# Designs tried in a protein design chat: VHH binders against Citrate synthase (ctsA). Part 42

Target 1, 373 residues: Citrate synthase (ctsA), of Heyndrickxia coagulans (Weizmannia coagulans) (p27660)
Amino acid sequence: MVNTNQFIPGLEGVIASETKISFLDTVNSEIVIKGYDLLALSKTKGYLDIVHLLLEGTIPNEAEKQHLEETLKQEYDVPDEIIQVLSLLPKTAHPMDALRTGVSVLASFDTELLNREHSTNLKRAYQLLGKIPNIVANSYHILHSEEPVQPLQDLSYSANFLYMITGKKPTELEEKIFDRSLVLYSEHELPNSTFTARVIASTLSDLYGALTGAVASLKGHLHGGANEAVMEMLQDAQTVEGFKHLLHDKLSKKEKIMGFGHRVYMKKMDPRAAMMKEALKELSAVNGDDLLLQMCEAGEQIMREEKGLFPNLDYYAAPVYWKLGIPIPLYTPIFFSSRTVGLCAHVMEQHENNRIFRPRVLYTGARNLRVED
Key: E = the ipSAE of ESMFold2; O = the ipSAE of OpenDDE; V2 = 0.75 times the mean of E and O plus 0.25 times the DockQ between their complexes.

## First folded at step 17 (VHH; framework vhh_7b2m_4)

Design n3 (from m5 with T101V E106K; at its last look DockQ between E and O 0.01; V2 from the best seeds 0.00; counts 0 for: pae O 13.0 > 2, unsure alone 60.2 < 65, SAP .676 > .668, off the site)
Fold by OpenDDE, look of step 17:
Structure n3 (fold): chain B 373 residues (1-373), chain A 122 residues (1-122)
Amino acid sequence: as target 1 above (373 residues)
Amino acid sequence: EVQLVESGGGLVQAGGSLRLSCAASGFTFSYNAVGWYRQAPGKQRVVVASITSGGYTYYSDSVKGRFTISRDNAKNTVYLQMNSLKPEDTAVYYCATRSGVWSPGKYSFDSWGQGTQVTVSS
């Protein structure tokens, strides 16, 4: 039992929420999602299967999955006002900031904003799952003075998302790999962004507010920014030997290497990373360009030997997204887009069984100060 | 055509129990979520409980701990066991499904039965 009078920095190890949604079993290297291992699911199931599992409580049959996909397709479009607002942003704005703004603005169009009933929140979840990919993709286009890309109804959910980003229809392999990445990012117990969403939701604030806060949290380089940082590091290095040198230099300076380690997994490998590594291998095999793979493998070896650290999901997701033609600033927004379903599930659960979060502090500030007369 | 037929309503004293049933037809029951709504006089129709195709349940705050929703796929029937009834539970109760054709703006239950009256006397 946690002593409520004890300060626990970062709330490390503290049980903050009761949930039926997800659990990280570090002993067995499983990511439990509604009773299933997400890693096992990722081998045969797609993102929409996970969406249905998290929101409807079951793995869908084919009819349910088709219905879900059709439902989401009807929500791809965003109000013109969203595009207008995004167009007003400075061109130097990061897509995460654009995403934060876009999600926030969507709340203004909800005529039942104060209704927190399950059915209404479920509706919102599907709306957000339909619209957020559009906001993510087109925020980048707009910020780069490109015309927004319209969604294609004939593509799958994941294929359309990737299309909206790259402007070209993906191959089957590209679609498969991208969808797998969405599955792997979909839910992960109670990271900072999910906790933030629950904290906001606990005031009985609306789902949009909760997600807006989650975007802000995920933007932090200690949370969602690792994938971007990894790819920048790879680009700076250019070669395998360059990457080795870069890592040794950083280590000698006691700098943190992004893409390695995890708050929960600690000295264990993130099992999701292995799956994305396989994806990188598949993409590398397409044209024989395995430079990024070789670099990543070299880095993995160095970090294991020098620090006993293992790659997290972001480490291998970064080069995969690069090979898919995804711009680096969209790595974290895509992460959020995927996580949307998990966030919605948590917020809905919070609303249904709500207790407001109200922690206290260990006060270390000044006392007994007086204003001089 | 989607058909939902409610039964089991009636007059009951406060603290009593009722079990509502809804017979469904005209759609594939086993893969569709179903639920119960209620509408009191002068008030809006609101969700009471729902159950997904796989048995995931939701309850409104006002009925948690008192009401239980269940389904029998073999009989294409959904049930609402209502215990510890209160005068505030007085309403017309409607069975609902999402089996209809999805259209923009319709994301939740959009098909209902004729309703059954539940009256709880003080």
Scores: ipSAE 0.005, ipTM 0.208, lowest interface PAE 13.0, mean pLDDT 91
Fold by ESMFold2, look of step 17:
Structure n3 (fold): chain B 373 residues (1-373), chain A 122 residues (1-122)
Amino acid sequence: as target 1 above (373 residues)
Amino acid sequence: EVQLVESGGGLVQAGGSLRLSCAASGFTFSYNAVGWYRQAPGKQRVVVASITSGGYTYYSDSVKGRFTISRDNAKNTVYLQMNSLKPEDTAVYYCATRSGVWSPGKYSFDSWGQGTQVTVSS
C-alpha cells in the first residue's frame, strides 16, 4: 500500500519485500542465493547443501550434512491419512491439485500450528521437505490407479524422490542429474508463488497454508508449467523437422514459445539451461536416443536466429526429466518440491519481521446507488 | 529387422591395439546413439563407450583415455579403437543401439549384435 493515488497494475516495479534470501541481479547477470552465485553453487553443491544454506544460513560441513540427511530420512513417510485423502480425489485431477490438497492436510496433523517460533517453523520446513516428494510421486500413482511406491530409507534424498516417481532405483548418473535440477529450481527471488506465500504468512497464518497458496499460484497458467509445455511441444512434434515446423508455425502466429527468455540472462543462454543441456547429452548417450537433443538444438537455433531469444532452464530441464522417466504431469510438482526450501525460508523470514500486506484499490465502479425500501 | 554385425575381434598381447567395427542396418543409423558393451566370463554386460548421433561420446572409467569411439554415418558403421589393451579387457564385445521409438523411462540400448571376442594375453 502506497498512498500516492497511483495505480500500479500487477505491482510492476514495486519493491514489496526486504529479504536476505535471494536477489535477481540484472546488472551483474547473477542469481544470488544467500550471497552466493547460484551457478557457482550448482557446480559443486547438491540440493541438501542448498537446503542447509537457505534454512540454517551456511553451506554445511560433513557432520552438518550427515545430520540433515538423517533428519530428512525420518520425514520421507507421510501419514496414512494423506494417502487416503489423495485416493478419494477424482482420477481426472492434476497432480498439482493433489499436491495442494496433500500439503493442506498436513497442517491438520500439527498440534503446535499456532507456534511460529523459528525452531518450530524450521522443524516444519524439514517435515515438508521430506514429505512433499512422497506426496508428489504418489499422487501420480494414485491418480493413475497404480500402487504407491514406498520410500527407501537407504537412498539419498534425490535418489529416493526419483525412485518413488519411477519405481526404479536411479543410477549414480541419474541421481546426480536429478539432484542438480533441484538445486537449479530451488530459489528465484519473488515470483508470484513466493509472493503469495509471503502474503499469507504476513497474516501470521501457518507455513502449510502459505505453501498451499504457493501451490495454487504455481499451477496458474501464467506462472507454472513451462517445463511441461516444452516437453509437450517436443512430444507433439515427434521429429527434428516436426519441431522446426511447429516453432515456425507458432512464430508466424506470434504465439509465446515456452522455454525461452529470462530476465537475468537476456542476451545469452541461461547458464542453468547449459548445465541441463550437458545432462541431456550424457543421458542421450547412456539411453541410446539423442532425438530430443537434436530437436532441442534445432529449436535453439531457430529461436536465436528468428527472435534473438535463448533457452531458459525449463527448455533443457524438460527433456532431461523425460529421459529420467518422469511423466510430464509431475514436472511442475517437482519444480514446487525443489522450491519448497526457498518458500519455507521466505515464510520464516516474513514471520520474523512482519507487516501485513493490505493494499488498496482504484475504485471505478458505481457510487451512491440507493437501497430501495 | 535391426541388424548389428561386429568384426575386428581377436587375440592380442597386453599393450597392443585392436579396432572393432560394427555394421548396422534396418534402422535410421544417423538418428540413433550407438555403443559398445562388453561381457567378461561370468560377469554382467557393461557399457564400454557410446556415441550419440551428434557425436557426443561417453566412456566408462575403465577405458577412458585408452579407447576411442567414432561413427561413420555414411557407412552406417561404428568403430571402437582400443589401445593399451590389458588382460582385464578380455570379453565378448557387443555393438548396441536403440532402434525403437523412445518413451519415458527407456534408457538402455534395446538391439544388440552377436558379439565379437577380444582376448588380451598377459
Scores: ipSAE 0.012, ipTM 0.300, lowest interface PAE 9.0, mean pLDDT 88
ESMFold2 (binder alone), look of step 17: mean pLDDT 78; pTM 0.792

Design n4 (from m5 with G100R T101V; at its last look DockQ between E and O 0.63; V2 from the best seeds 0.00; counts 0 for: pae E 9.2 > 2, unsure alone 61.6 < 65, grease 26.4 > 24.2)
Fold by ESMFold2, look of step 17:
Structure n4 (fold): chain B 373 residues (1-373), chain A 122 residues (1-122)
Amino acid sequence: as target 1 above (373 residues)
Amino acid sequence: EVQLVESGGGLVQAGGSLRLSCAASGFTFSYNAVGWYRQAPGKQRVVVASITSGGYTYYSDSVKGRFTISRDNAKNTVYLQMNSLKPEDTAVYYCATRSRVWSPGEYSFDSWGQGTQVTVSS
């Protein structure tokens, strides 16, 4: 039993939920997804396998995966009203604000919004998984005065998503790498955005509202955007020597350097980062430019030698996304798109065994002031 | 401005070896990756191997273990050592490099040589 008078700032270390979905196993150095090691899954499974595992409870057989893919393809289109709403946003809108708005508006088209039964929430999860890539890619195009890119029915889920972003059909290598990034970002225990989604869900509010809150949480400077920050540093530095100088300067000023450290992999390179490093090597060879790889390797060495810190997934995912042609402002929206399946699983779990979150405060203000006539 | 000139092609017996060379001029060779592609009759041009400015190499599955790409920046030359040649390796071999300024999404080779014929007889 914990002491109910104990103040735990930020809930650090507090076990706030029971879940069968995932946890960060620091003892065994593993990210556990429905009982499986995420790294083991990522070696042979794709994003739709993870979707089925998280939402249906099992890794799909081929027929189940084909059915899932067909189900998602039916959900690629968004109502015209969504496009109209996004078109009203100022061109200066942040892509995460556009995503938040698009997800929020989807609730208005749900004729069963008050029904939170498993089967109905599962349907919503598939709708969100189908529609969010369209919203992400095309809100970006709208905000940049570019023509929307329509989904293609003959591409895989991940290839279609990347196609909508870049306007180019990806190669097999690009599709494989992008799909793997979605697997690796798909679920991560109880970050602030997932906790926010569960808090909202605990009031019996709807799945769209929970995800809307999760988008808002993920936009927060202290939560999302580490992969954007990594790429911004690389772009600002321009050269290997520039990046070395940039990192040494930040270290001398004791600034936090994004892309390093992970709760599970704190004493070694995040194995997910290692997978993305191999992807960066492959892309560098094919597209004939290894500058980002050389820069990242130099930075990895500096941080290991100076601070004993190691790359996390974001450090190597950032240059991989750059090589795939993805604009930096879409890095966080893509992260959210990947996390959608995990968020949906968490909201559904919360709805199906719910208790509202009711925290208390440590009151430190004035007491017993008198009101005079 | 960018010039790539392949050489070293020819006729060879199956199991034999050839070394292709790609001489480069008109750009900063030491900063650019170079790739080897091949095009068999009636087929599309496909990547064989590439090497980055820092020496990282890539090989297609069909040539792994048999072909070796290398570069000599002092001579502005990239080599493709082709061992254990098979009739399926018969093609025109092209070298390519990137001539564009580094930009987000730049991943395609855009400057090509004229090609050199490799013919492997059974």
Scores: ipSAE 0.012, ipTM 0.323, lowest interface PAE 9.2, mean pLDDT 87
Fold by OpenDDE, look of step 17:
Structure n4 (fold): chain B 373 residues (1-373), chain A 122 residues (1-122)
Amino acid sequence: as target 1 above (373 residues)
Amino acid sequence: EVQLVESGGGLVQAGGSLRLSCAASGFTFSYNAVGWYRQAPGKQRVVVASITSGGYTYYSDSVKGRFTISRDNAKNTVYLQMNSLKPEDTAVYYCATRSRVWSPGEYSFDSWGQGTQVTVSS
C-alpha cells in the first residue's frame, strides 16, 4: 500500500488508475489487452482487430471488421484548413510538432466538442483514427515542400498509411510488417503519454485536448524519441564493427544507449522486440541486405554482456521502418498514430468514471520571505 | 568481378522437382545475401526466395511450403530446391546478390547470373 504522505519520485510503482483496458504482466511476459495477450493476438490479428477490441470490447468477426474499415476510410480526409495550417509551419519543424498542432486544430471543427457521451466519443475516436495517419504522412511531405498525398480507398488501412508516407503501394510483406508494428504499438498500460491524456481528460476536457497533451508527452526523448535515436546511432556507425566501437565508447563514457531497457521491464526482454526482430529478418532477406540486422544483433549481444540490458520495441522497430522506406522523423509520429486507439480508450474510460487528478507536493522551497520596506 | 552461374534448370512435369544451383565468385560469399528471382514471359522479374549471410530466409507467397533456399558457404553455392512444381512456376530463374547499401527502402539486387530456364508441363 502506498503511503499518501510519501514522495515517490516519478510515481514509480504507484497505482494511478483503475482500468479494464490493459495490464503489463512482467512475470509472465504478457501484455494484457481487454483480457487477451497482445503478443498472441499479433500473430493472427491485425491493427483493426485491436481497434475493435479496445473500442468495442470484442474481437471483430469479418463483417464487423469490414464495417470498421469502411467507417475509417470515410474519415481519411482532413479539412483543408489543416493542410493550410501545416503549410504555415517553418520547414525546420519536427513532424511531432506538426502532429501536435494538427490534432489540436481538429478540435475546432467538432460541433459537439463538449459532448462526452460514449457514443459521441466513440465516433470521435474513429474520426481521429482515420485522420491522424493523414496528418502524420502529409506533415512530412508539407514540411519538405512536397505535395500532400491523397489516401487510396482501395488499400487496407495500414497499406494506405504506409502508402501515404512513401508514395508507393506497399508489397504484401511490407503491409503485413507495418501492420504488425501498429499492433505492437497500439497499447501499453499507463505510459507517460497515456497518463497525461487521462490527467487532461480528468478535468472533463475534450478528447482532442487529451491527445494533444499525449503528443507533447510522447515527443520527449525519454518516451517516444528512442526509435529515432536508435536509427541515428546506426547511421553514425555504418558497419558492424563501427557499431561495436560506438557502443563501447558510449559505455565507457557512461552514456545512455537508446533502444535498451524499459521502465517497466527493467532488465527483462521486451517481448515486442523479438517480434520486430523477426520482421527485420524477413525484410533483410527479401531485399538482400542484412547489415542492419547484423549491427542490431551485435549491439544486442554487447548490451547483454556488458550491462545486462535487453532491446525494447524501438530498437528493432527503427531499422524495420528504415527498410520500409520511412523517414526517421516519422518514427515517433507513427508510434502515436498507432497508440491513438489506446489513448482514446483510456480517455473514454476516464470520462465515464471520472475523478480529477490533483496530487500534492513535498515543498522544498523557501518560507517566510517578506518584502523589504 | 562478381560472377553468378546458374544450373539445374530444365523440363519437368507438374508435381515434379528440380534443384537449382548457383556458383558464386568474385566476392565474399559468406558475408552477403543471395537470392533467386524468376521472370515469366511478359511479366516482371520477381523475387522467389532469399537467404541472408546469417541464414535468414524469405519466400514469396506463391512458393512457400514448396521451395527451399539454402547455401553452402564452403562451396560458394546457393541452392533452390523446388518441389511440387506447377505450370505457373515456368520462368527463367536468376541467381542474385548485392552489395550492402545504406538507403531506406532499397530492395534490389545488383548482380545477376545469366539465368536458367525452368519449364513445367501440365
Scores: ipSAE 0.077, ipTM 0.565, lowest interface PAE 2.1, mean pLDDT 92
ESMFold2 (binder alone), look of step 17: mean pLDDT 79; pTM 0.793

Design n5 (from m5 with V34M D61N T101V; at its last look DockQ between E and O 0.01; V2 from the best seeds 0.00; counts 0 for: pae O 11.5 > 2, grease 26.1 > 24.2, off the site)
Fold by OpenDDE, look of step 17:
Structure n5 (fold): chain B 373 residues (1-373), chain A 122 residues (1-122)
Amino acid sequence: as target 1 above (373 residues)
Amino acid sequence: EVQLVESGGGLVQAGGSLRLSCAASGFTFSYNAMGWYRQAPGKQRVVVASITSGGYTYYSNSVKGRFTISRDNAKNTVYLQMNSLKPEDTAVYYCATRSGVWSPGEYSFDSWGQGTQVTVSS
């Protein structure tokens, strides 16, 4: 039983929400999503299957999945006003900031913004799942003075998303790997961004506000920024030996190495990382370029031996996204895009069974100060 | 063709209970969310409760704790158990489903039954 009078830094281990959505079983190395292991699902199911599971409560059959995809395809377009707003941003803006702005602007177009009914929120969720990939991809294009890319209706959901980013139709392998990454990022219990979304939602604020807050949370380098940081390290090192040296240098300076460790998994391997490592192997085999794989494996070995730490999802997702032709600043926005379905599920659950979050503080400030006459 | 047929309505005293049923046909029942709406005289039709294909439920604030929505996929039927009924619950109750795909500007539910009258006397 948690003593309500005890300060628990970072709320570590505190049960903050009751949920039927997801659970991280660290003992069995499972990510439970609506009763299924996400890792097991990721082997045979795609992102839209997860979308249906989280929002509708069941794994879809083929007809249902097709219907869902058709539903989402109708929502790909964004208002021109969003493009205009994004165009006003400084070219130095990070795509995460653009995404935050874009999601916020979408709220202004909702004529039923204050309606929190389940069916209405569900509709919003599908709208957001359709539009956010567009905002993510085209925010980058706009910030780089490129023309926005239009969605292609003949592609799958994931293929279109990747296409909108790279400007080229992906191969089947590329599509498969990218889709799997979306599956793996889709839901993860109650990380900071999800908690933030629920906190905002608990005021009965709208879904857009909750997601906007979640974007802000995920932007932090202690949350969503790890994938970007990993790829920057790899680029800086350039070689296997260079990467070894870089890591030893950082360790000697007691610097945190991004891409390793996890608040929940502690000194256990993130099971999602193994999945993405396999993806990296597949992509490396296509053209025989395994430099990034070799670097990552060397890093993994060093961190295990020196610190007893294991890779998280971001560590291997970074080089995979690189091989897919995805620019580094979009790694975190893509993470958010994937997480959209989980965030929506949590917000909807919060709205339907709401208790406003209102914690207290351990006050360590000054007392008994007086204003001088 | 989508068909929704409501039953179970009637006259009941305040504090009483009713159970509404909706038999559905003409679409894949197990995939579609189902809902109950009601429309009182001179008022707009409003959602009372909904249930997804996977069993997620929603209730309007006015009926929370009193009404329960459930579904039987084997029977293609959705139910609304209404307890502790109040005069304010008097309305025509409609069964609803979303039989089509989502599109911009469309409502969440697009197919309706004929409705069943529920009257709660003081």
Scores: ipSAE 0.006, ipTM 0.239, lowest interface PAE 11.5, mean pLDDT 91
Fold by ESMFold2, look of step 17:
Structure n5 (fold): chain B 373 residues (1-373), chain A 122 residues (1-122)
Amino acid sequence: as target 1 above (373 residues)
Amino acid sequence: EVQLVESGGGLVQAGGSLRLSCAASGFTFSYNAMGWYRQAPGKQRVVVASITSGGYTYYSNSVKGRFTISRDNAKNTVYLQMNSLKPEDTAVYYCATRSGVWSPGEYSFDSWGQGTQVTVSS
């Protein structure tokens, strides 16, 4: 028990937090969310069911779900000042930069910012869940010199989000598929962005600041953007043969290929990826274009046969988002929007049983240098 | 030029069956999803069934379990087997494919044949 001062680069394997929220169970091949298998939840539950589970502790009944939906609808609009601030950004900004700025600005509209009581943080979580989809969708429009798309009160949460992105009301199929993607991205133990949010929260800083830091972390090349990278490869390739060539070229150069591998699902396709593959099949049949499906199936085969690697969620979510009309720069912001509920749950948990993170260093620099007169 | 030619329509009693065929030319059939749409008098054209190049099928709720779409890539032909027909199935049936530019959200079937009449009598 003595001598716990080991240097562990990157905190690999360090158990940094206690949590009741989620766990990556590599023994049973499960992503556990508040005691449930995420895969089991994703088969029958929608995103608002996950929101209630993570923030209120239970899967909602019909009345609770209706109340939650009404609560979120009250929060769809953003202050006009946020639209104005986003309009000042250079048009070369990425929507993740706009999202970071927008989340940061929201704090200035909170008159109880120092209050970290459970009920006040819960209200903030619902405000963020309502407003982040607006910021995500409309930051893209603003950066492309398009008029903002106003939320529609008569659409479901996920349909309204997709509507704000595309400017058109989704079909029932499109809504169901998009909602499922939000469920599948909603929570994933302690990735760098969630850890960053808990570190910030541990100082007793506010929920907005924690999420601002989480956006910054997720934008990092080694953390977020795998779904964007997958779709960029598909666009570059343009054809089945082009994609085969692209993958073989990357393999010969020992380059990392995004969209493959998962810590929990090492020996088979990520079941979440399988769900998005089925969604891609449905969208391809309805919209009459299955080239992306053919390309992705060819790539899946190559990676299985040559590397023993299998698709993760991002591999099939990317072409699904393309089929839904979502521009590539919004893939990571949508991921963040989905993850907002998990991030809020983690920050609230940290505030309610807190100890500040205070790590040390292994000093390897010079000592005893003399100051010149 | 994309050409789609439907056949197999006609008059049938309720509860009966028909098989529609669509001969396709002017594009690479084996790379394209194919679909069947229908248009009842005074109504808009709606999807009935579709099939991807890899054989995944979609059916509207009104025909699921009664209709079967299939394709024969060697003959450049898509089929619609229609069983347990109802008077509500009466419509002009169109074969469809997609030929549009690849961009986000462009996903509608956009090329149709001239259609074949299906009439289901009570």
Scores: ipSAE 0.013, ipTM 0.345, lowest interface PAE 7.8, mean pLDDT 89
ESMFold2 (binder alone), look of step 17: mean pLDDT 81; pTM 0.819

